VHH binders against o26223. Designs and how they scored, part 109

Target 1, 191 residues: o26223
Amino acid sequence: MKLLWTSQHIKVTVHIDGKVSKMDVLEAIKTRRSIRKYQDREVPEELIDKILDAAMCGPSAVDERPWHFIVVRNREMLEKIPEVHPYGAMVKDAPVAIIVCCDSSLEKIPGFWVQDCSIASQNILLAAHSLGLGAVWTGVYPLEDRVEGIRRLFSIPEHVIPFSVIPLGYPAENPGTRDLFDPDRIHLEKW

## First folded at step 6 (VHH)

Design u42 (framework vhh_7aqx_2)
Fold by ESMFold2-Fast, scan of step 6:
Structure u42 (fold): chain B 191 residues (1-191), chain A 125 residues (1-125)
Amino acid sequence: as target 1 above (191 residues)
Amino acid sequence: QVQLQESGGGLVQAGGSLRLSCTTSGLTFSTYAFSWFRQAPGEEREFVGAISYSGGSTTYADSVKGRFTISRDNAKNTFYLQMNSLKTEDTAVYYCAAEDHTESWYLSDRGYDYWGQGTQVTVSS
């Protein structure tokens, strides 16, 4: 017999293009998918602000909150990202991208900024999904060639580390939902 | 790089059955969703069916629902289209496609669709 997992759902109302949608937190987590195809449609600044607000609300080691964000809407700049990120070709077709960065001067405990920026990145993906947008996390750190390429393109200072590039937009694809629960990965009381 | 190869096409009489296979290489099979499409001469390419990367959901065009079944075998890097109760209007070139809907953010993560070259299915009356 395996452990049965249950969770409490919280309903949240969001406004998307004048439409009202309701999604509980578990549904958002379970139905979020990486989206790499986007409609040719602008994402309002208000939605980006909501996403970044959510990104900054994640837990952080010793509450250091070292994240900084670059919002890129300039088409010429988006088109240059694939030149330094070999798996970021979809970025050129996105209306906007967010670059998640760590300001190392804000770091209070060594090494935990990676978890902090991972949490911020995932919050961006979940917030985007909850607002009717699609997004994908394209990895930058710890690949030194990608880190330096992104740094050069966006004039990022040496004490700041680009962590991820997240293109986002209104989705032009629907990959469906994943069913990934694996009880063999759950151990009771001890390994 | 990524390649998709169809097999199992051919001639079959109306009311008969065929199973198409699509063997893949160059991708992490278990992280992809797969689809079948078909195209009759002079017509647009038509969606036939799809299977999610988990295999937990399948979708079919109304024209084939109840007659065709899509399935996948992760151990063989192959997915299938079982076609039963074939009709003359099912005559077409059948294409397999892979949707790169991985949740990977790492080196090999790609966001592109891949297509096979097609296999001919001809249903005679």
Scores: ipSAE 0.167, ipTM 0.568, lowest interface PAE 3.1, mean pLDDT 84
Fold by OpenDDE, second read of step 7:
Structure u42 (fold): chain B 191 residues (1-191), chain A 125 residues (1-125)
Amino acid sequence: as target 1 above (191 residues)
Amino acid sequence: QVQLQESGGGLVQAGGSLRLSCTTSGLTFSTYAFSWFRQAPGEEREFVGAISYSGGSTTYADSVKGRFTISRDNAKNTFYLQMNSLKTEDTAVYYCAAEDHTESWYLSDRGYDYWGQGTQVTVSS
C-alpha cells in the first residue's frame, strides 16, 4: 500500500471574524504549532473556559485527575514570569497564560502525574488552536529553578507542583505546517 | 521573514570533499539547532546530521559518520556540512533545517521550523 503522501496543503484558515470554525481533531493535531507572538487582543473568558474544559477531559492514572490550573491575566504577573522562566519570554506578550499544576495529594499512584499533566497541557494547546488561538508549552517541570520560581511567584503550596506555563493569544505569526510523519518510527508486530 | 539558503553544492568525484553552507536570516541563530537532510532521487528524505544550539553536541546518520562534520558560526548566522570521502551514494539534494531550541528542549513541538530550498550534490565515480 503506497501511502500516497498527498501533500494536502492544510490551509490554516485563520478565521479573523471570531467564527470558531470547527476544526476536526486530526486537523487540530496536524496543524498546531507553537505560537510565541500574539496580537494585542484580549482572549474572551468563554474561550478560556472551553480550553480548561478540554484540559480536564484527558485521561489520568486511575482517574486521579491531579491537575490544577492557574489562569493569569494580570499584566504585572505575566511580565514577571520570564524572570523565573528564561524561555518564557513570550509570556509577557500574551494576554493570558495558564499554569498547569499537579496537586501531589491527589496522586493515587506516584509518578503518573507527569503524564496526566502532559495530557492536560496538550489538550490546552489543541483546544486553543482549534479555537483560533495560538499557544506554546513552556516547560517548568522538571527543572527545579523554574518549578521553584513559578511556585514562589504564584504562592503555590509545597504539595502542588507547577508543571507548565502556557501563554495564549490570538496569533501574530504563522510558522506554517510541518510534516512530522516518520514511517521509520513505526514497527509492525515487533521491533 | 526567515530564510535558509544552502550553498556549496556541485559535482565532485568519489573520494573528494565538499563543504555545504546554510546561511540563515530572520531568526535568532543562537537559539536554534540545525540539521542537514538529503534526498536522493526516488528515495525519502533522510537525516544526515545535526548540531545543537550551543554547538556542543552533534549527531550523524550512520551512513555518514566519520566522513561528515557539522559546525556552526554564530557570528555569520551560518552552519556547515563538511563532507569528506564522498561516495556515489551521497548523491542527493541536501537540505538544511532549523529547529527552535526552546521547542526542542522544553516544548511539545518536535521537528524543524524552517527548511532551505536544497542544493544538489552529485558524486561521480
Scores: ipSAE 0.007, ipTM 0.244, lowest interface PAE 9.2, mean pLDDT 87

Design u43 (framework vhh_7aqx_2)
Fold by OpenDDE, second read of step 7:
Structure u43 (fold): chain B 191 residues (1-191), chain A 125 residues (1-125)
Amino acid sequence: as target 1 above (191 residues)
Amino acid sequence: QVQLQESGGGLVQAGGSLRLSCTTSGLTFSTYAFSWFRQAPGEEREFVGTISYSGGDTDYADSVKGRFTISRDNAKNTFYLQMNSLKTEDTAVYYCAAQDHTESWYLSDRGYDYWGQGTQVTVSS
């Protein structure tokens, strides 16, 4: 069986008419790509709200929900983020970025906040993609220089830990879809 | 729009040399790792070699080690495959591919973001 890699260029037809094409969850997961180039187009607040709603729907350890979100639209601030985040160059070109943070005072069990914020971050990416936006997860934690850089830049309290910076925008690139399935990574019953 | 375009293919005699180029547009060249693949008739596409985004690391298929060299020129948004000591078994369509440096899926063609259209290399006996 010749697996015809039909490079189905999933034309993400950004339907201009505001009809959020219903992307099923598996499609969203499979077709999501990191997007680092954005159109010169503003992201409506409504979409950000939906994304943030999704971000808060993930599970957390003992339902601690330690996450906070900084929504950054200020051009000057967006342009400063790359100064403290070496791999955040694309942030300056994005119309908006979400900074995912952990309020350590909300932790019920220490250490699980990383998983909690990771889930939140991934939900942001998936939600963005499903809404016709492009995003990329730029890791902040656990790199101390980035954590402190973002902290200072946004005056984040000491008990709050910046975790990720996620620029968002309408995609100006279309990376091809990838098949990342690897059966060698699947073990049945035992290793 | 991102484009990758191969050039430099053609007919060459066994033992000869050929240099392929892949010119890229529409991407931030410095942030990508680049690879070469080839596909012979009736065969699956196979990995030839890769170069990291920094250019500091290269890896090659065993079949081409010592004969092929990959390099990149960031100023020209172009990377190359220098093929020396060519063999008849090197006959294939050669493809260039790009992958963002943040993801390391070099060894399979499943993880690459962009592909060229391919260029024919024919090595005659």
Scores: ipSAE 0.015, ipTM 0.312, lowest interface PAE 7.3, mean pLDDT 87
Fold by ESMFold2-Fast, scan of step 6:
Structure u43 (fold): chain B 191 residues (1-191), chain A 125 residues (1-125)
Amino acid sequence: as target 1 above (191 residues)
Amino acid sequence: QVQLQESGGGLVQAGGSLRLSCTTSGLTFSTYAFSWFRQAPGEEREFVGTISYSGGDTDYADSVKGRFTISRDNAKNTFYLQMNSLKTEDTAVYYCAAQDHTESWYLSDRGYDYWGQGTQVTVSS
């Protein structure tokens, strides 16, 4: 990995195994969009590995890192997700989905696993975007029916909590970029 | 600043037609889903219809299915409710609403971000 940058208009060119990534961190954050339509095209295992590596690099409360991941490529299993997740219809059309889970046995401080798994989920979305893929976070926790539905489908043990289902693939839509900056939400020195 | 403004309301005879418009400003129209709601005096606010951000999916309340059609015109930043075969029971204040559900990790029929001020529709017998 080689990093090249300039001080005038901060530009970072990342070389990974001789290939160039053209997206800086701020650009990735600002241009990432939820993608629910995918090309009928396989996602290479090497890209999934890079995404999961990025997911595990997030900050974690007392460094407990309680996350586990299920990678689902089986079409029959993907087609069953909408039966237990009403707003997960797009998952059946994705080439792959990642289920972000919390292993409660790894929890060092109660309750912070939700933030840990949120961080891992966002890292998956950003990493996928940076690699030319599209993804969407579909909510599971804290909706008990969805939690138990996903647990049953994937034989998840009782001490493990499914947090999110993230389908991903090569995007078949381009929703564009949003302008969300709101200075009224910024308070200087005090509320 | 985001604004939604209804127009096209008024008085109409039973069996007649009206087209409501909702003009939007201050939002990226193509990324939003849009809905119509109505509220008759003494009643709760009722869902009427919705159109997805792609325009490919629409849904309607059972009371208006087959009579009302929701559509959108991205070039005009406007969406519409075509109301046909109007009944006296359709008399209400009609509200347009906008929801950016594209980045929602929890999709729901709740959580509309922006609302219009409402427009009165009165259907006479």
Scores: ipSAE 0.097, ipTM 0.539, lowest interface PAE 4.5, mean pLDDT 85

Design u44 (framework vhh_7aqx_2)
Fold by OpenDDE, second read of step 7:
Structure u44 (fold): chain B 191 residues (1-191), chain A 125 residues (1-125)
Amino acid sequence: as target 1 above (191 residues)
Amino acid sequence: QVQLQESGGGLVQAGGSLRLSCTTSGRTFSSYAFSWFRQAPGEEREFVGAISYSGGDTDYADSVKGRFTISRDNAKNTFYLQMNSLKTEDTAVYYCAAQDHTESWYLSDRGYDYWGQGTQVTVSS
């Protein structure tokens, strides 16, 4: 049964002043894009706090909440990230980046931390978007070279695993929205 | 602090056209999303339309869609409301507003940091 998907142009409403975002959650999800170009403009700490709050609101396996976050604003450090992350070139141009990490000592069930940190990362992206910021998920884990690179760069303990680097800033690009709905990926009751 | 000033309002006959301008002061015009609002007598201020910093994204109220167009000129620190096929119900004080946001805007008059003084648009039958 092909779900009739009418591509409705979603209007984007953003709330940035600490009030409740007027952006609908579905709107946020549907209109979010990876942003890799940023304005030369600082991101207020208040917005970062909101983003991090959102990051910590996701579910985790048996409520293990294994995530840690490194907030990076230091220009020198931001500029060094691309040296160990080949697809992180845009990080050097961002006013801030969040590194999502897992503290393995907090795991209650092995392996679910990847899902936990993924949810946290996605929440960062959605929250950023809803607040009028642009962000992109640059994957670190499970690539060992990137993991170790970020670990060394930020002196991350061995039991803590860097998972993603997410640069954030006010967008300097507008890639538009995409309709990514694929009914062929939906199976009813059985495969 | 950004100051906004509307111009171009006036009396026009139904079916006519009018172009409003909003000139902004300040150095960071490109960092703002801009919106037009209007308020008729005895009515609440309502969203008319908005434009992103890049001009690549616009939105309009259903009541004006297809008739009104918003554009911006970053070089002039000015954005515009082209109003075509005006109707008597378009009579209102029109306000321009700015928010420190590039690709998004508020649909309500709440949340905007900067407002113009308004310009009267009167559409006669």
Scores: ipSAE 0.006, ipTM 0.285, lowest interface PAE 9.8, mean pLDDT 87
Fold by ESMFold2-Fast, scan of step 6:
Structure u44 (fold): chain B 191 residues (1-191), chain A 125 residues (1-125)
Amino acid sequence: as target 1 above (191 residues)
Amino acid sequence: QVQLQESGGGLVQAGGSLRLSCTTSGRTFSSYAFSWFRQAPGEEREFVGAISYSGGDTDYADSVKGRFTISRDNAKNTFYLQMNSLKTEDTAVYYCAAQDHTESWYLSDRGYDYWGQGTQVTVSS
C-alpha cells in the first residue's frame, strides 16, 4: 500500500480490492474518537507500518526524536496488559497494540521527551483513524506502577521509558459526533 | 508477511571466522525479536542466539557463548551472527527466525512462525 498526495488530500490504498479511502486532515482531527471495541480481524502489517511512519513524522524538541515503538500481536502478551494497566482492559480484545517508548539516551533537552511521545501517540491515533481503524490512548507515564509493570512485562531496558499503550483494530463501535468547540476558552488580545 | 533470507554461509577452516546475515522484508524490522538456530545432520534444530526487539538484550547457547555475537542494523533491515573461533562441531545449516514480540525467549523452534530457508556452514579441520 501507498500514500498518495493529490491536491491537499491524502489518498491511502487500504483495500485489497483496490478501493482508495480519502479523508482530509481537518475531517480526521474532528471525527477521530477513542475506540475500545474491535472486530476479531487482522490488521495488515502494511497499515501498521504507515501508522508508525506517521508517528515518526511528528515535531520533536531540537529534533531529538527519542521515540521507539513496540508492536504487540502476541495474544498472551496482550492479555497480560490489563494486569499492570487497570484502564487497559480493552487491550486484551485488540488484534494489535503499539507501546510508545522514550529512549532516554536519545534525549537532547531534559523533559521534552514527554511532549515528543505525546505527539507521536496522537499521530498514531490520527493515522489509524484515517486508515479506517480505531484506537485509544491508554496512559502509562507518569504513573510509576504502570511504567514499572509495562517495563517488566515487555523486557524494556531501564534507559527506556514506556509512555503509552495504544490498542488498535477495525472498529466494532461507532460513537456519535462530538462538537467540542467552546468560544469561552478563546480570549482575544488579553485574558 | 515477513520474509527472511540468510547469506554469508560457506566453507571455513577451524579457528576461522564467518559472518552470517539475515535480511528481512515485509514488516517493520524493529518490531521483531530475532534468533539464530542451527541443525546438524541427524540432530534436532538447536538454539544458537537471540536479540531482543530493542537490541538491549541478547542470549546465547552455552556452546557458542563468548565466540558468537548477534547484532542488528535497523537501517539495513538486517541482523547478523558473527562467528569467531569456529570449531568442526559448529558445522550445520544455520536458520534465522523471527518471533512475535515476547517477554521471554523461545528456546524451542516451535515458538517461531517466520523462518529463513537456511544457509550451510561447514568448518573443516
Scores: ipSAE 0.000, ipTM 0.070, lowest interface PAE 24.0, mean pLDDT 80

Design u45 (framework vhh_7aqx_2)
Fold by ESMFold2-Fast, scan of step 6:
Structure u45 (fold): chain B 191 residues (1-191), chain A 125 residues (1-125)
Amino acid sequence: as target 1 above (191 residues)
Amino acid sequence: QVQLQESGGGLVQAGGSLRLSCTTSGFTFSSYAFSWFRQAPGEEREFVGAISYSGGSTDYADSVKGRFTISRDNAKNTFYLQMNSLKTEDTAVYYCAAEDHKESWYLSDRGYDYWGQGTQVTVSS
């Protein structure tokens, strides 16, 4: 069985007056979509380095910055991820995946590492999008079966917690953009 | 409120043709990819064919390539499976399915969100 994707004129940048332009921060946030279909094309190491630099620039509770990252390019390892992650089937078709982890020995305030790793995960998605790549966040923590499965597969020590698995590549689908602005969720001065 | 409903099944002779339809309601049709699956008695469901969100890409199981064609009509909120050169081995209950493009980090690859109830196709020799 194969999943469908949108091909041909795949575009990950904004068009203005028929020209392709570099997206600004607001446009990157508004146009980023989860991408689960990837071209059979390698992602340069330079782009992964830029993405990881961006991931580490997020705010962190008490500046604890507990994140560690595993970069997976090995095809056999990528193909094993769906065996331990029931919603990670797309990972085996990606040229690369990043596993976001928390090193609990770096934690300075209990529990906030979850927000720290969420911020790092979102920065990976935004940075990938800004560089012409597509990515998707597949959740690991707090589902213990997924945490244990990923830990065993990648030899992650007990004091390190796998948080998310983010496959990425050049997009082979274009789901378009969403209009999510809801003024009923905005309250002025009080509820 | 979301519904998928198959129609067009029935009894046909080997070598004949059938066109299955899946009519949908309760969601934005253009936001979904669509697929057909089939299940013979005592067997697991198997993939038959799929059409992308844009309609620009299709995929088929090897057993039906060249004989079956999937298509969609956004104006009618309906998608189809044209089945030609039918074989007795094509006898099964055929199901239509819809897959939304999710932004869920919890269930990031949940496959098919909605399924029809199925329509019987019987091919006699």
Scores: ipSAE 0.160, ipTM 0.581, lowest interface PAE 3.5, mean pLDDT 85
Fold by OpenDDE, second read of step 7:
Structure u45 (fold): chain B 191 residues (1-191), chain A 125 residues (1-125)
Amino acid sequence: as target 1 above (191 residues)
Amino acid sequence: QVQLQESGGGLVQAGGSLRLSCTTSGFTFSSYAFSWFRQAPGEEREFVGAISYSGGSTDYADSVKGRFTISRDNAKNTFYLQMNSLKTEDTAVYYCAAEDHKESWYLSDRGYDYWGQGTQVTVSS
C-alpha cells in the first residue's frame, strides 16, 4: 500500500533567520536531499550548535555516545579534504564541514559505534535541512584510504576513527523531492 | 508596509497566453524567493511554481511544467508568471507569495512571509 504523499504538501526548506522552524520531523525526513552546491554565504555558529546538539541526541549502544565532531571552517583545510576523499569535491565549496568521528575508547560494546555515528550523521543532515541548510553525507569509514587520509589531515589520534565528512551550507541547488516509498520492502509479521 | 500585488489576470481562451505580474514593496526584493499559487473554486490552494532569489533555480507543479515560466526583475521589484497553452483547468485565483530564504520555498501554502490578494484567471473553452 503506497502512502498518499503529494509533493505539493512538502516543504522544501524553512526559514532560519530568527524564525521558528516550520518543518516537522516527517517533512524533514521526506524532503531532505543531498546538497552539493552551496551559496557564498556563511553559516552562523548558532546553526552549527543546533546541528551538533541534534547530532548528540541520537541513541547509542548502551548509551556509549562514542561520537566526536570536528567543525571545519578553515578554507585551506576544506580545500584539502577532496585530496584524500575522492567523492568529497563539494567540500571545498562549502563554508563549513563537520567530521563525525568515533572515539573507540568510549565503546562499551564493540562494533555498534558504526550505528551510533550513522545516527549522529543522519541527525546532522536532518537538522541542517530543517534549518534551511543543505548537506551531504560523504562516507569515510570503512574505506581505509579515506579513513587514513582524514586522520592524517586533521591529526586525529589512532584510537579515534573518522566516520563521515558532512559539508554544509545554504543550498545553491534544489534537486526537488523524491518519493522513495517502496511497499515491496515492507513485510507484515513475516518475510 | 509590505505589499504584494498581482496583476495581469483576466479572461483568455484555451490555448492562449497570459502573463501575471506580482509587484512588491516594503522589503528587500533581492533577498526573497517567490512563488505562485492558485486556488480553484472548491479546491485547495495549490503550488504553481517558484523562483529563487537569484533566479537560478525554479520549480513548477507537474500540471504546469512546460507551459508556465516564472521570472523576476529585481530592478522592478516584480516577478512574473508567464502562462502559455492555457487550459480550462488553469482557471483559478492566482496568488503570489514571498519567503525570505533566497533559494528556499514551500511547496505548500504554509510558511510564506507575505501574500498577494490574488488575481482571477479564467480560461474559456
Scores: ipSAE 0.013, ipTM 0.330, lowest interface PAE 8.6, mean pLDDT 88

Design u46 (framework vhh_7aqx_2)
Fold by ESMFold2-Fast, scan of step 6:
Order: structure tokens, then sequence, then C-alpha cells
Structure u46 (fold): chain B 191 residues (1-191), chain A 125 residues (1-125)
């Protein structure tokens, strides 16, 4: 039997500003790129709400769902992030950033919150892309200086751990799609 | 398939100048950030300088600030280290390195994807 890939795709449909946007899941995953240049244009709160809804729908170890999110729109605060995050210079030019945090009081199993927050971060990137936005994951945890810098800047309590800073906005760059499939990394039946 | 090749090393007297080149092949040059590192005998590898994938920012080790300049030429798939006012302490094997920044969520001086073979720089008194 012949395999027909186009008929096997699941489609996602979203209404944005009265227009219908469609992207299948595989296309979203394959075409998402890190975006670090943004238009000087506000992101509607409705889109941020959709992104955060998607972020909270990821799988979680023993369903602990330890994630909390800080939404930063204040220009003065965005401009201070590069002072504590050496690879976060683009954040000062973004209209909004999401800080993904772990509330350790919600942790049911030690250490798995890192995977949980990674899943939430990736879901933010994919949801943003599906909604016509660009975003980039800038790493915070496990770099102690970045963790403490972000904690201090946003008054994050000691039982909460900042995991990532994700600036987002309407993209002002359009990088091409990557071709990363490597069959040498696939082993059949055994190593 | 990806290759980085240094050139321009050699023997020079203190106070002199050298320009190192790093020619790349097998990568999309414009999407990469580039750095120079050096290693003296018996010492750990040391960061020297970096240039961003846009070319809009550069960074240097304190020991070389004001003397060394990193630059890139996207049309030639090559980046450079211009070394002025050389000191005997600059004697080392110099390595070029490339990091693909576009999709990395963790960036560090140790997280480089590709390295050259190294080129010897010897500064005599």
Amino acid sequence: as target 1 above (191 residues)
Amino acid sequence: QVQLQESGGGLVQAGGSLRLSCTTSGLTFSTYAFSWFRQAPGEEREFVGAISYSGGSTDYADSVKGRFTISRDNAKNTFYLQMNSLKTEDTAVYYCAAQDHPESWYLSDRGYDYWGQGTQVTVSS
C-alpha cells in the first residue's frame, strides 16, 4: 500500500482578527524557527491567553503541572532583562515576554519539573508560531546567576524557580526552514 | 562535511601584527556566530573574541580588548582576527569555532558545534 502523507495530517484552525489561520501539527513543528526581531506592534491579550492555555496542556510527570507564568509587557522591566541574562538582548525590543516558572510546592516527584517546564516552553513556541507570532526560548535554569538575576528582578519567591524567558511578537525576520532529518540516528529493533 | 580551517599564524616579534582567517565550508555561514579561542602549552583553552550571527555585536577577553578585532565576511564564508600590538603572552595555538545560535536555548563559551584544527602563533621578545 502507498502512504499518502497529505491525507494523514491533522489540521488546526484558529480565528485571528477575523481571519482563519490553518497549520497542521507536523508543519508547525517543522517550520517553527527562533525569532529575535519583532515589529513595533502590540500583541493582543487574547493571543497571549491562547498561548498560555496551550502551554498548560502539555504532559506532566504524575500530572504535577508545576508551571506558573509571568507575562511582562512593561518596557522598563523588559529593558532590564539583558542586564541579568547575557543572551537576552533581543528581549528589550520585544512587545511582551513570558517567564516560565516552576512552583516547587506543586512538585510531586523530585526533578521532573525541568521536563515539565521544557514542555511548557516548547508549547509556547509552537502556539506562538501557529498564531502568526515569533518567539525564542532563552535559557535561565540551570544557570545559577541567571536564575537569581531573574528571581530578583521579578520578585520571585525562593520556592519558585524561573526556568526560561520567552520574548515574542510579530516577526520582523523570516528564516528559512531547516532540513534536519538524520536517518543515522534511527536504530531498528536494537542499537 | 562541515570544515573550519585557520590560516595566517606564524612567528612575529613583540609589538607586531598578524591577521588570522577562518575559512568555512559545509555550513550556512550567515546563521552562525563565530569565536576565536587560544591555548598555550600546559594551559586551558581561553576565550579570545566573538562575533554575533548578525555581525552587530562583538565581545573580547579583557587581555586582548583594544588590541584584537574580530570581523566577518559573509560573501567569502570567512571570519578574521586582526591582532595588533602583540605580546609574548599572546603565544598560543589559536582555534576558530562556530556556534549555530538560531535554535539554541542555551548559549555558552563551551557550547560550540564546530572547531578548526588550530594555528600556531609565536610572539618573540
Scores: ipSAE 0.113, ipTM 0.552, lowest interface PAE 4.3, mean pLDDT 85
Fold by OpenDDE, second read of step 7:
Structure u46 (fold): chain B 191 residues (1-191), chain A 125 residues (1-125)
Amino acid sequence: as target 1 above (191 residues)
Amino acid sequence: QVQLQESGGGLVQAGGSLRLSCTTSGLTFSTYAFSWFRQAPGEEREFVGAISYSGGSTDYADSVKGRFTISRDNAKNTFYLQMNSLKTEDTAVYYCAAQDHPESWYLSDRGYDYWGQGTQVTVSS
């Protein structure tokens, strides 16, 4: 049974009454893109709060919830991040960035924190997108130079591991949507 | 009272061009993002394009990319839809819409604050 995945073009259906339905989770996932250009516009605190709330709603191993978040709005600090993160150039142009960290002291079992923080990071991206913001995941861990750079820059304790830097802002670009579905990556019952 | 009024619609031959205008009143123009939508007979209203409050960002439906351009004139409280290389499938009632700050025009949860009455665009073969 070849699942004819009809690329249902997510038609942004605008209801006649002018109410755009809330972006559903599948829409958010499918239409999300990395955004690296931002408008000269501040992000309201309420949106950041919603994003952080979403970040903390993901599962974690044995419910360890090892994540911490640094919200960075200071322009000087944002401008310094690219100095220690070579692929974080866009951070200096963002009105805000979230640094996702792991408190290793909260780990109940070793190693799963990477998954936990990844889920948190992805939730940040999806939440941001659903709220009309653009974001990009810039990886910090496991690259030692980036980890240490961010640690020093933000005076992060040794037992806390910076995991990702996620700049956020109103998007100044539209990369468009893409179809990433690959049926060759799906195996039924066995490999 | 906030009003949005479309103009510039009409009959045009395929391959032709048309420029729609949306004139606004009763709102702080500079704080709004603006969008164009269209609805063909028997079809759902569809997104055509949008422009951010600053004009620094635009978005377009795939079906109109490269052919349509949105711009705004803050001094005139008017934004525009330049339609080039028109096709018969572009035939529709075109609506302008406005969304206030702090919400982004990419934000789908609040919808649009104000709508125009629409203007008919007919593209003949």
Scores: ipSAE 0.000, ipTM 0.256, lowest interface PAE 12.1, mean pLDDT 87

